# Designs tried in a protein design chat: VHH binders against Protein DOG1-like 4 (DOGL4). Part 135

Target 1, 232 residues: Protein DOG1-like 4 (DOGL4), of Arabidopsis thaliana (Mouse-ear cress) (q84jc2)
Amino acid sequence: MSKMRNLVEEKFLEFYESWVIQLELYLHQLLIAHNNNTMSETELRHLISKLTTHHKAYYTAKWAAIREDVLAFFGSVWLNPLENACSWLTGWKPSMVFRMVDRLRKSRVVLVEAQVKKLEELRVKTKFDEQKIEREMERYQVAMADRKMVELARLGCHVGGESVMVVEAAVRGLSMGLEKMVKAADCVRLKTLKGILDILTPPQCVEFLAAAATFQVQLRRWGNRRHYVTHS
Key: E = the ipSAE of ESMFold2; O = the ipSAE of OpenDDE; V2 = 0.75 times the mean of E and O plus 0.25 times the DockQ between their complexes.

## First folded at step 20 (VHH)

Design kk5 (from kg4 with D100E; framework vhh_7z1x_3; at its last read DockQ between E and O 0.77; V2 from the best seeds 0.82)
Fold by ESMFold2, fold request of step 21:
Structure kk5 (fold): chain B 232 residues (1-232), chain A 122 residues (1-122)
Amino acid sequence: as target 1 above (232 residues)
Amino acid sequence: QVQLVETGGGLVQPGGSLRLSCTASGFTFSSYVMSWVRQAPGKGLEWLSGISGSGSHTEYADSVKGRFTISRDNAKNTLYLQMNSLQPDDTAVYFCATWEEYKGDTYEFDHWGQGTQVTVSS
């Protein structure tokens, strides 16, 4: 099992480094596209499709990897400490993406009343789904803590084959429960992203995707630069 | 002080080839994704191609795929664009550019070269 954890981390590190490099290449395209008044709607939709396909590829790879080792995604070796500190259940917090939409609306994106109404409905739905997952996570943590307390008491008194089997069952239960919750959180992320892109016009989608890609690349760059600084 | 300088532009016949160079200084060249962007007379900016810091990844706009090749030589801090099968509508000013950091509410490339003129005409 320990050998598989190392192999999963190594494989996903290689994937993620390639994936984020490609995201930055798409960011360069977005930076030109959002300022280019001669791009057709078809060209904008093609670029949006590249970005959505790229994000779907991330989740496809992630879901294959969490089948093997979900714990690798909690404190991931392919992320710097700043990126890890910003994670909620192995990714961005769904409700927080609406702050990015709000900032774009205040500075550069004009939304019509119908779009504003649909975005508010999506915000409420997203928050509800997020809170449902948080409640499920809390119930799971309480259940594991109760069983963990009993397990620790038994291990503290003696160690034997029965104690090892109970620990192994608890670890398997933790992994299975976490895998289910990570997939549920990822589904909320994907539904929220899709919902936003469906409500926005193609030029507005390009603005949103540029902001999202910028944030992700910037966070990685800031965290990595801190590791190479020689002063406090 | 970041500087990007394009060279290699000029006049070429339709069907001809040119190789553009962009020399970089004032930053760690190998750490940054670089792009080529062009602006035809009276038109907006068009993103053409990009390359990752190590050169491991490249992308091309559909309009130039198969005709243009991006490359870099990190030992010489130089970015290249090989342009083949040039046509009159490739006439433009060609820029190299990069994005370093978001510093406001504007999503723009931070560094641009001065540009080099490419003219395709008989």
Scores: ipSAE 0.777, ipTM 0.924, lowest interface PAE 0.8, mean pLDDT 85
Fold by OpenDDE, look of step 20:
Structure kk5 (fold): chain B 232 residues (1-232), chain A 122 residues (1-122)
Amino acid sequence: as target 1 above (232 residues)
Amino acid sequence: QVQLVETGGGLVQPGGSLRLSCTASGFTFSSYVMSWVRQAPGKGLEWLSGISGSGSHTEYADSVKGRFTISRDNAKNTLYLQMNSLQPDDTAVYFCATWEEYKGDTYEFDHWGQGTQVTVSS
């Protein structure tokens, strides 16, 4: 059966397409800043702030949307299959960004010992938080499979009246749990991002953000070319 | 081969206006965000403005906001920069540029024009 898009999906699709376009515009700024040694710290911080604000806007929109339909984000019709394949609990995996940092270190970015130590601490913490969320998710899935999903499956065979109400209630319960998980994951993402940006110098932040933005935009481009996804 | 050719530069008095053009070839112009960048003598590169493929989104540096307007004609594969209220500190070589893909080495624009000289002087 073909998945039908609902209103939440449509709205978020439009939002996301616009958001990604804007991200690419910011990326262009980052690319110049990255290659410009004459920019002041104030200017760099302003650019960093612009990017962080943009990311905050994404999560604001996301959280509003998941309150309406969290299940939409587990389908993520606004993402191409490649983007979806790289997703962890409806977004980027927090621990992945440390690979980007490592790559920066191998380039022209020089981190002082104190930064390296802090980054490692953050890495450990991030991994721990990820694992915690994964365990909770597993527990949740097991619990649902043992009771709620069985009930849903059973009731799905007899659609009508009271059965529909029971199914809806079960779906609501499931959605609430999923929303909790998604929010938890997003919190880890935001904390990790903030942590990294707090450790890095402004020039290093710009380089990191350039790498991150490049990855996101490129991933979408690659995925779209491969699967002929239309976007504005 | 990707080519970007800037035109429209010249000498103008303070307060004057110029319209720069960038003609693109060798790639699907409408699929890419385009930017204007300038380099003044002895200074680094400065990003000025960007526009999405469809033209629906635009961004401006604070230094040019309200004075410069970026636009594009995808049918003509041309990027424009309308520059009003020009000042002496706007004197620079102006480039159009775009980012196509990460090559795995450096984070920079993939394609640049040769640039066009803009000189603002009384």
Scores: ipSAE 0.895, ipTM 0.971, lowest interface PAE 0.5, mean pLDDT 91
ESMFold2, look of step 20: ipSAE 0.751; ipTM 0.916
ESMFold2 (binder alone), look of step 20: mean pLDDT 81; pTM 0.807
ESMFold2, fold request of step 21: ipSAE 0.747, 0.735; ipTM 0.916, 0.914
ESMFold2 (binder alone), fold request of step 21: mean pLDDT 81, 81, 80; pTM 0.810, 0.808, 0.807
OpenDDE, fold request of step 21: ipSAE 0.880, 0.889, 0.893; ipTM 0.961, 0.970, 0.970
ESMFold2, last read: ipSAE 0.771, 0.759, 0.769; ipTM 0.922, 0.928, 0.921
ESMFold2 (binder alone), last read: mean pLDDT 80, 80, 80; pTM 0.807, 0.805, 0.806
OpenDDE, last read: ipSAE 0.893, 0.894, 0.895; ipTM 0.971, 0.972, 0.972

Design kk6 (from kg4 with Y102G; framework vhh_7z1x_3; at its last fold request DockQ between E and O 0.80; V2 from the best seeds 0.83)
Fold by OpenDDE, fold request of step 21:
Structure kk6 (fold): chain B 232 residues (1-232), chain A 122 residues (1-122)
Amino acid sequence: as target 1 above (232 residues)
Amino acid sequence: QVQLVETGGGLVQPGGSLRLSCTASGFTFSSYVMSWVRQAPGKGLEWLSGISGSGSHTEYADSVKGRFTISRDNAKNTLYLQMNSLQPDDTAVYFCATWDEGKGDTYEFDHWGQGTQVTVSS
């Protein structure tokens, strides 16, 4: 059963489908780069830059869309259920990427002690920021159920036009808060990503990005196969 | 069961052209991004170009941009690489490849062809 989509959902779906396809194309490049020890640092940095630019483009599009309808991102019809289940405030959990970093440590990648320490510091900071956002998010969510709204819910919203206006105002208020929180979360994502990339060497960055992209693409594939969802 | 077979390689003079083909079997070809990569003697693997399943998206390495064109015919399960203005530095074995689940920690493509030799020489 497919959900009915509004204009924002439809537009972002198209964007996201294209974006994911492009990500996979970059993944192919990352995979080859990862196995190519002859690539110069400049070439690696260029590839890394392509990926970072790609991610920035996602958030640019997302932020434009959430200005129109942030609630659309809490349904995220462009994602399959598995992807949605793994979502935190409409995206990947920032602290999750450290699992990819941990994977690097267990592979042929050798992180020096200084890198390990910096990564740990970043992890702690990321967790702190996540928690802060979560607490504030809860406040907005709980605020929707204030005394007035609860009473209106009890009485129903069809007794008069005034009640409808009150509900709409409440929804607008919530939406504004949600937009703020989503943007805050996205900033943490971007900061975390940047932080990791700043700590890692170019070859390490390539491997990290390959791991991250692989996980994202595979998660989508797994979810689509499991739930028989197609987005095209 | 998955098989990729590259053809079309050969000897050409500088400035010449070749069209490589990669025939795929054993999987839903149209659902996968495909890439061309090459390996020159004594050098590592070099990614050249990629194309999405539908062909709507393409990417090129700077080294071949403007000279090479990637395309595909999903009805024929065939990937193409049109190579123009070939140079001696383009001498290499050319492979088509795709990625599905990967090879674990190696982060390699799942499937490769046997490759086709392209030699650019006077």
Scores: ipSAE 0.891, ipTM 0.963, lowest interface PAE 0.5, mean pLDDT 92
Fold by ESMFold2, fold request of step 21:
Structure kk6 (fold): chain B 232 residues (1-232), chain A 122 residues (1-122)
Amino acid sequence: as target 1 above (232 residues)
Amino acid sequence: QVQLVETGGGLVQPGGSLRLSCTASGFTFSSYVMSWVRQAPGKGLEWLSGISGSGSHTEYADSVKGRFTISRDNAKNTLYLQMNSLQPDDTAVYFCATWDEGKGDTYEFDHWGQGTQVTVSS
């Protein structure tokens, strides 16, 4: 109950609150753009660029922060419990984004055969990359339970400053492994997002980005309302 | 329940100024991002500006940046748009609007005002 927020958590909380507010401002622009047949392709590309730049800024800030404390991103203080429950390796699961694409195909967007083929190829690659990361995480957890825990247990019987230094080094080693896997997951997220936006036309990109931003803001709002109803 | 009512439109000479107001009721105004949107005769909707619930963040379309200023007074549940250096192509119906949760998969603003006419003419 008396959990102290470290400086990484405080800094990223401030960043994330600002980042989500700005995302909602972009959502308002997307809501007009996707219902507007008079916007030029140049105007649509400018808006798409704003959204992609905004998402890249999130990962730039995240990667700087995880170098200092990767564990802050597991059960993050800047997210409500519903948002945290939806996380896969500190973010959205890459393969799940294709559910939004499938939804758009049924209701708002007509894709040509070439686009459908490219999207299916991307879906398969995304799932393959996800599975590689999941296998790597599993191997890491097994190796950690086997060798590192045994060494820490043996060292834990020794008292003194030297034992503390060895334990701290072992914890840093474990954190570096987690950092690598989180960055790998984020790279799959970025590659998948870029791949989708490269396949879609500018109007279709606006539809996709509107759906994605809507989902993120809805999840935050519903989680906040459900939280207060449940805990109030 | 939710109501947005725009006022302050009218006739103005080119180069002139107007201030629009949008009075909100039926929701917690300070919790919502608000936008101004306009529709010129025979044209589609154009997003102009948005402001965060606290007023900490603002955004402007390139077409109005530097000429228009969005603001809000949460104690009065009122959104404002100060419009300076008005030109004939600013002639439009001006709306305030907000998004809450969306209506299913429509991806639309949930609430719109009735609009106020701004006419810039000699």
Scores: ipSAE 0.779, ipTM 0.924, lowest interface PAE 0.8, mean pLDDT 84
ESMFold2, look of step 20: ipSAE 0.746; ipTM 0.921
ESMFold2 (binder alone), look of step 20: mean pLDDT 80; pTM 0.800
OpenDDE, look of step 20: ipSAE 0.884; ipTM 0.965
ESMFold2, fold request of step 21: ipSAE 0.756, 0.765; ipTM 0.912, 0.917
ESMFold2 (binder alone), fold request of step 21: mean pLDDT 80, 79, 79; pTM 0.794, 0.794, 0.790
OpenDDE, fold request of step 21: ipSAE 0.890, 0.882; ipTM 0.962, 0.963

Design kk8 (from kj9 with T106R; framework vhh_7z1x_3; at its last read DockQ between E and O 0.78; V2 from the best seeds 0.82)
Fold by OpenDDE, last read:
Structure kk8 (fold): chain B 232 residues (1-232), chain A 122 residues (1-122)
Amino acid sequence: as target 1 above (232 residues)
Amino acid sequence: QVQLVETGGGLVQPGGSLRLSCTASGFTFSSYVMSWVRQAPGKGLEWLSGISGSGSQTEYADSVKGRFTISRDNAKNTLYLQMNSLQPDDTAVYFCATWDEGKGDRYEFDHWGQGTQVTVSS
């Protein structure tokens, strides 16, 4: 298990480092597109599609890794402490992106009333989904402290070989639940992202994606500078 | 303190080739993704190509894919753009650029060179 865990961590670390670099390459494109009023809608949509495909690739890789060891993502050795501190169920909190949208509204981005209404509806739905997942997550976490596990913890694992089997079974049960919850959270992330992109115009999407990518890259940079973590 | 200096521009005939260089100073060059951008007369900025710090990952705009090649020499703090099969539409000022912290809510590159002129004409 330990070797498999380490292997999962190592593989995903390599993947993530490459993925973040690719995100920054796309960010450069977004920055130029955001400042180029001559780009066609087709060109903008193509760029948006590149970003969405990139994000989908992340979750494809993540879900494959989670199948092997979901607990690896609760340690997330590929993230620095600052990134980890800002994580909600192994990723960004879906409702956070609405703050970015609000910031855009205060800038040169003009949203029509219909867009504002739809964004608000999406925000409410997203928050509701987050809370639902949190409640389910709590159930799995609390369930670990059942009578048998509490008693076993009191006595210690050294009391017999059967105790090891009991703990392993409990961990497997928890892992299965966590995998479901992480996937559910990721689905909310993907739905929220898609929802926002469906509401915004292509130029607005580019600005939003630039803001999101900027925040993600900056957070990593800030954390790395603080803790001297090197990812390339 | 950060400085980017583009060189290698000039006048070439259609179908010709040029190799642009961008010399960087004032920052840890190998830690940053770098891009080439151009601006033609009367047109907006156009992103052309980007390369990761290590050089292991690259991206190209469709307009230059197959014709242009981005590379870097981190030991020399230099970014390159090999341009082949040049066309009149490639006439522009070419810039190397990178992004560090941004410029507030404008979402722009932090650092640019002065640019180098490329003119493709018969």
Scores: ipSAE 0.899, ipTM 0.967, lowest interface PAE 0.5, mean pLDDT 92
Fold by ESMFold2, look of step 20:
Order: sequence, then structure tokens, then C-alpha cells
Structure kk8 (fold): chain B 232 residues (1-232), chain A 122 residues (1-122)
Amino acid sequence: as target 1 above (232 residues)
Amino acid sequence: QVQLVETGGGLVQPGGSLRLSCTASGFTFSSYVMSWVRQAPGKGLEWLSGISGSGSQTEYADSVKGRFTISRDNAKNTLYLQMNSLQPDDTAVYFCATWDEGKGDRYEFDHWGQGTQVTVSS
């Protein structure tokens, strides 16, 4: 039984449950599309557009919600413990998606030299952006820990209402910083996804999107069954 | 063991209607997104429609939108496809299917019915 803490969490839980079901409906379409070469390029691009639009809709909703309560996205009530454990700054880690591309290249997808070169350039850029965010997060966490340590020491020297006000100010400062970092991470995620889909041909995009949707839905299914977490 | 059994196929004239059923067993039916898929003679598979476990969310391929309606009755473990305004191009074997874990890196539906033949001709 999870605890529903506020209206932002309740609304996003309802949104996310519907969103991931829709992702699975698109996964079913991808499963058929990638196994057949009877679909036209126009039909493939239409399906790819639906997936891209669906992912953008997630971030539209997320960014509206983090304006109200970014902390809800750290240890989210709409994700199972396995999903939460796999999160990097409230989502998938951008650089790790290239391992999925690499696996597809080894088994299902033939890339030409120009595509390989562009993917490597994107991988380097993605990792650079990711590392920049990680460095900023480290600086922020150190600064907040140092400020919290000073505030906790002040709490030990002064009991009463001032301690609550200092903690609340620290929480507000943390929330503003976290919102900026989460948005930065989401921008890297969107740029990386768009970059990959721009480099791949439509059939290759369908292969990638099928693999990505499969992983996301399966992670949710395995975590919800608790068999993966508790029996493996 | 999971079983999916389609029924309701047959011969119809152009413009006619037909209702397909898919009876499910061996799993918690209400927990799974279900799809209808067809295969015309000598052609590849075509995804037609899907429905969420609760029945609250549906999707349709453009080729059947407005003519076909997917539904489910979770108390009866049964998936339905109402097909209206049928034309000769709808002639195919119709399958119900679902995804659970997949088959390695093939990214395929795990469970399929045997299929039911729908033939639209004069």
C-alpha cells in the first residue's frame, strides 16, 4: 500500500499509469511493424511520430508537475522500487541508451559508416552533457549538505521555531536547484532520443523504439511482480 | 499454460458485419493489453487494434478506424472485435495476441491464438 501524499502525486500517478498503458499499446504496434517489411516508409514514419509525440507528452506533463513539487519525482509513488532504483535524476540515464543501440547493431541492425560516425559523435556529446550535470549535482549536494550541517548545528544550539524556518528555507532552495537539474537532464534525454532517431532510418528507428519500449514496460512488469527483486 | 482461442470467423458479403471473440485462459486476463492482428494471403502481419487491461484505453490502425471496435469482458476472459462495413481487402486470418516477456531480442508477442478465417466476397 503506497502513501498518497498530495494532489500533485495523485494526479501524476493517474497520468503515468495511463501513459505507460499507452506506451504498451504502441509497443504492440512496434512488435508487428519491426517484424514485417510490408509497411511503407510513410506508415513507419507515422508510427515513429506517434512514439515521439508520446514521449514529448510525458515531459510536458512532468515539467508542469515539477513546478509544483519536484521532490515528488525523487522516489516517485507511481514507480515500483525496481524502477526507482534504476533512475538517474528522475529518469533513464542518457548515456546508457547507447548500449541498447550497440546490442541492436550486433544482432538486428546494419549501420553504414556515416551513421556509426554520427552515433559516436552523439554518444560523446551525450556523455559530456551528462557529466556536466553530474558535476553540478555534486556541487549542489555538497553545498546543501554543508548548509544543512551548519543549520543542524544551529538547531543543536537553539531549540524552537527558528529551526523549522531554517529547514523550510533549505528545502525551498533544494527544490529550486533540483528543478533546474531535472529539466537539464530531461533536455539531454530529449536531445539524445531525437538525435538517435534522426540518424537511424525509419526501419532502424522502429527497431530501437521497440527495444526501448520493451525494456521500460518489462521493468515495470518485473518490479510489480516482485519476482525479479525478491527471488532473483 | 496460456491459451487464446479465436472464434466467429466466416464468409460474409461486402458491406457485412462480423464479430470475433477471443477466449483467454491460463493467465490473469484483466492485467494484459490485448491486440487483434491479421494476415491477408501472402502478406505480412498487420496490427489492427489494442485495448488496455481494464478496457479504458484503445487504439486502432488507420485502416480500420471507424469500422472496427475492440472491446473486452474481463468477467468472461473474452476479447472482442466488432467488424462493420467489411470489404474484400479485409479477407485475412485474424489473431488475438498479447505480450508478456518476449522471446529474447526478436521483440515478438508471447502468446497468439490459432487464428480465425474471415473471407469477404460476393
Scores: ipSAE 0.793, ipTM 0.928, lowest interface PAE 0.7, mean pLDDT 85
ESMFold2 (binder alone), look of step 20: mean pLDDT 80; pTM 0.800
OpenDDE, look of step 20: ipSAE 0.888; ipTM 0.968
ESMFold2, fold request of step 21: ipSAE 0.775, 0.771, 0.784; ipTM 0.924, 0.922, 0.925
ESMFold2 (binder alone), fold request of step 21: mean pLDDT 79, 80, 80; pTM 0.796, 0.804, 0.804
OpenDDE, fold request of step 21: ipSAE 0.897, 0.889, 0.898; ipTM 0.965, 0.966, 0.967
ESMFold2, last read: ipSAE 0.779, 0.780, 0.766; ipTM 0.922, 0.925, 0.920
ESMFold2 (binder alone), last read: mean pLDDT 80, 80, 80; pTM 0.809, 0.803, 0.806
OpenDDE, last read: ipSAE 0.888, 0.897; ipTM 0.966, 0.968

Design zk18 (from zi14 with Y33F; framework vhh_7z1x_3; at its last fold request DockQ between E and O 0.82; V2 from the best seeds 0.86)
Fold by OpenDDE, fold request of step 21:
Structure zk18 (fold): chain B 232 residues (1-232), chain A 122 residues (1-122)
Amino acid sequence: as target 1 above (232 residues)
Amino acid sequence: QVQLVETGGGLVQPGGSLRLSCTASGFTFSDYFMNWVRQAPGKGLEWLSGISRRGSYTYYEDSVKGRFTISRDNAKNTLYLQMNSLQPDDTAVYFCARYSGLEGLKPSFDHWGQGTQVTVSS
């Protein structure tokens, strides 16, 4: 039997399911735009704006949810195991998108030297920021094993009310750190995405966003075929 | 069998309002993302709005945002579309459609109603 989900998980599950569906609808529009050379720059920019707004909405919902229960996002019951395996700090790893851009360059996307230089600078900065977050994350994770928690662990599973208080305090401390780190990671995601979109032309942006969305929805699809995931 | 039946269409003047209903039967209504789609004369299908399975989250195309409101009553197996500030360009057949996932990379809807005609004219 599936474990009972808390209210935060249930609410976010509904959100994420619907959000992904909307993403799939947008992906279709991106693909149409990508294959339509007659679309104006204004139309392309409008489509790009819709996607960026959609992504912002995701993080708005996510941040509201993590304020209530950040730990829910480290289980992420709305994701299948494959999606979870590919996640970094509860989402996509920012530096991964540069691999995607590289693949686009090897196909149809022609970047000028100035764009290549800017992308490289952004890539270096993104990786630096990721590493900084990882080090800080490690600090919070290690801090969970403080004196009180280690002592409690030594005593075994037969603990009283005071032990519960110790654990709750430790979990609260960890949760605060995790929330901070998740938000930091999300900020890196958002600024990386913005950085890439600022460097690329509107047609290139559409192609990039289509590729990114395709990868996301296909990963979900592949994972679901491998493992049954209850989404209700 | 799965069935979707739209009602509430009609003739209205510009600036007027209509409320469409879609009654679902033959499946667990609350398990599905539901949509409104329209087709104007001589034009293709246009997605307008979608709503999550419990109705907590809604989405709109820019063409109807601020004017149309999607809602649902799962106890009544009914989907609604409140249409305000109607314009002549809103003249179309309106369909409710059940989302069914991706076919390839294309979103698909496995069940549609017969549609209800909305005509906006002075």
Scores: ipSAE 0.913, ipTM 0.972, lowest interface PAE 0.4, mean pLDDT 94
Fold by ESMFold2, fold request of step 21:
Structure zk18 (fold): chain B 232 residues (1-232), chain A 122 residues (1-122)
Amino acid sequence: as target 1 above (232 residues)
Amino acid sequence: QVQLVETGGGLVQPGGSLRLSCTASGFTFSDYFMNWVRQAPGKGLEWLSGISRRGSYTYYEDSVKGRFTISRDNAKNTLYLQMNSLQPDDTAVYFCARYSGLEGLKPSFDHWGQGTQVTVSS
């Protein structure tokens, strides 16, 4: 089944592979900028803007693809099993990004008292938004189990054209609900990212973006290598 | 053996256009993200553009966006760079390069062409 892909999966696989390669190229620039003190604030802001635009491009492509097949993003063919296992509603969990911010507090880059306060406020807001989405997802799933799940289970045992049409309508309703939840989660992701970058200075933003890209890239590489080693 | 051969360089006037080609052999060309990189006299390597394995997605350094267009023809195992509105500071040796992933956290290009000289002068 892993060899069976629909058109949405094939197109997004190509996109994601190239998007990650570009992220790897930007990571190199981030690491150079972090390790060197020769770049001006204007140059750092330009690099930060490139990363921001690159992340926005990911969501633009993703939102186009989920209109066609949101289920492709649950257990994605372009991610290894470790990457899929670490996903929260088709992406990184917004509140977890603050662990990377916490690591900045241990670095040579000093956060001032006002930044620490604003980051804590953002962390609380982000967790609140996350919990709202989780509760809405739970409520949706309970409503499904109360009405639609029982009906879907009954229809799955039946044979006939009427049963097929009702099942298709129910699946489309589920997909629409999932699409809404995924977009809501992505909006929290984008707001959290923007919020962090607005609070941090340009050198701090470079360090944060480097840490985030490193984590994403290393998770992908480790999952690919570990998978093959486990099989051999 | 892996081979990348650039052609199409030469002397052009400012404002002119040039199309570079890179013919690939010895590997499955359509499996790789392919790139153009240049080196101006006395300067380091500058990545210019990259293209996804089937050509559907392209990426550009800001300084060449709108002027340069990367493309590929996988049936001909050929990578292209269309360069328009050329100026003297585009003078460089242009290389095609195969992306091979990270070594550590550093991008690695494991095969390069010999390069083709592009000179923009009156």
Scores: ipSAE 0.828, ipTM 0.943, lowest interface PAE 0.7, mean pLDDT 87
ESMFold2, look of step 20: ipSAE 0.799; ipTM 0.933
ESMFold2 (binder alone), look of step 20: mean pLDDT 90; pTM 0.910
OpenDDE, look of step 20: ipSAE 0.894; ipTM 0.969
ESMFold2, fold request of step 21: ipSAE 0.799, 0.714; ipTM 0.931, 0.921
ESMFold2 (binder alone), fold request of step 21: mean pLDDT 89, 89, 89; pTM 0.895, 0.898, 0.896
OpenDDE, fold request of step 21: ipSAE 0.902, 0.910; ipTM 0.972, 0.971

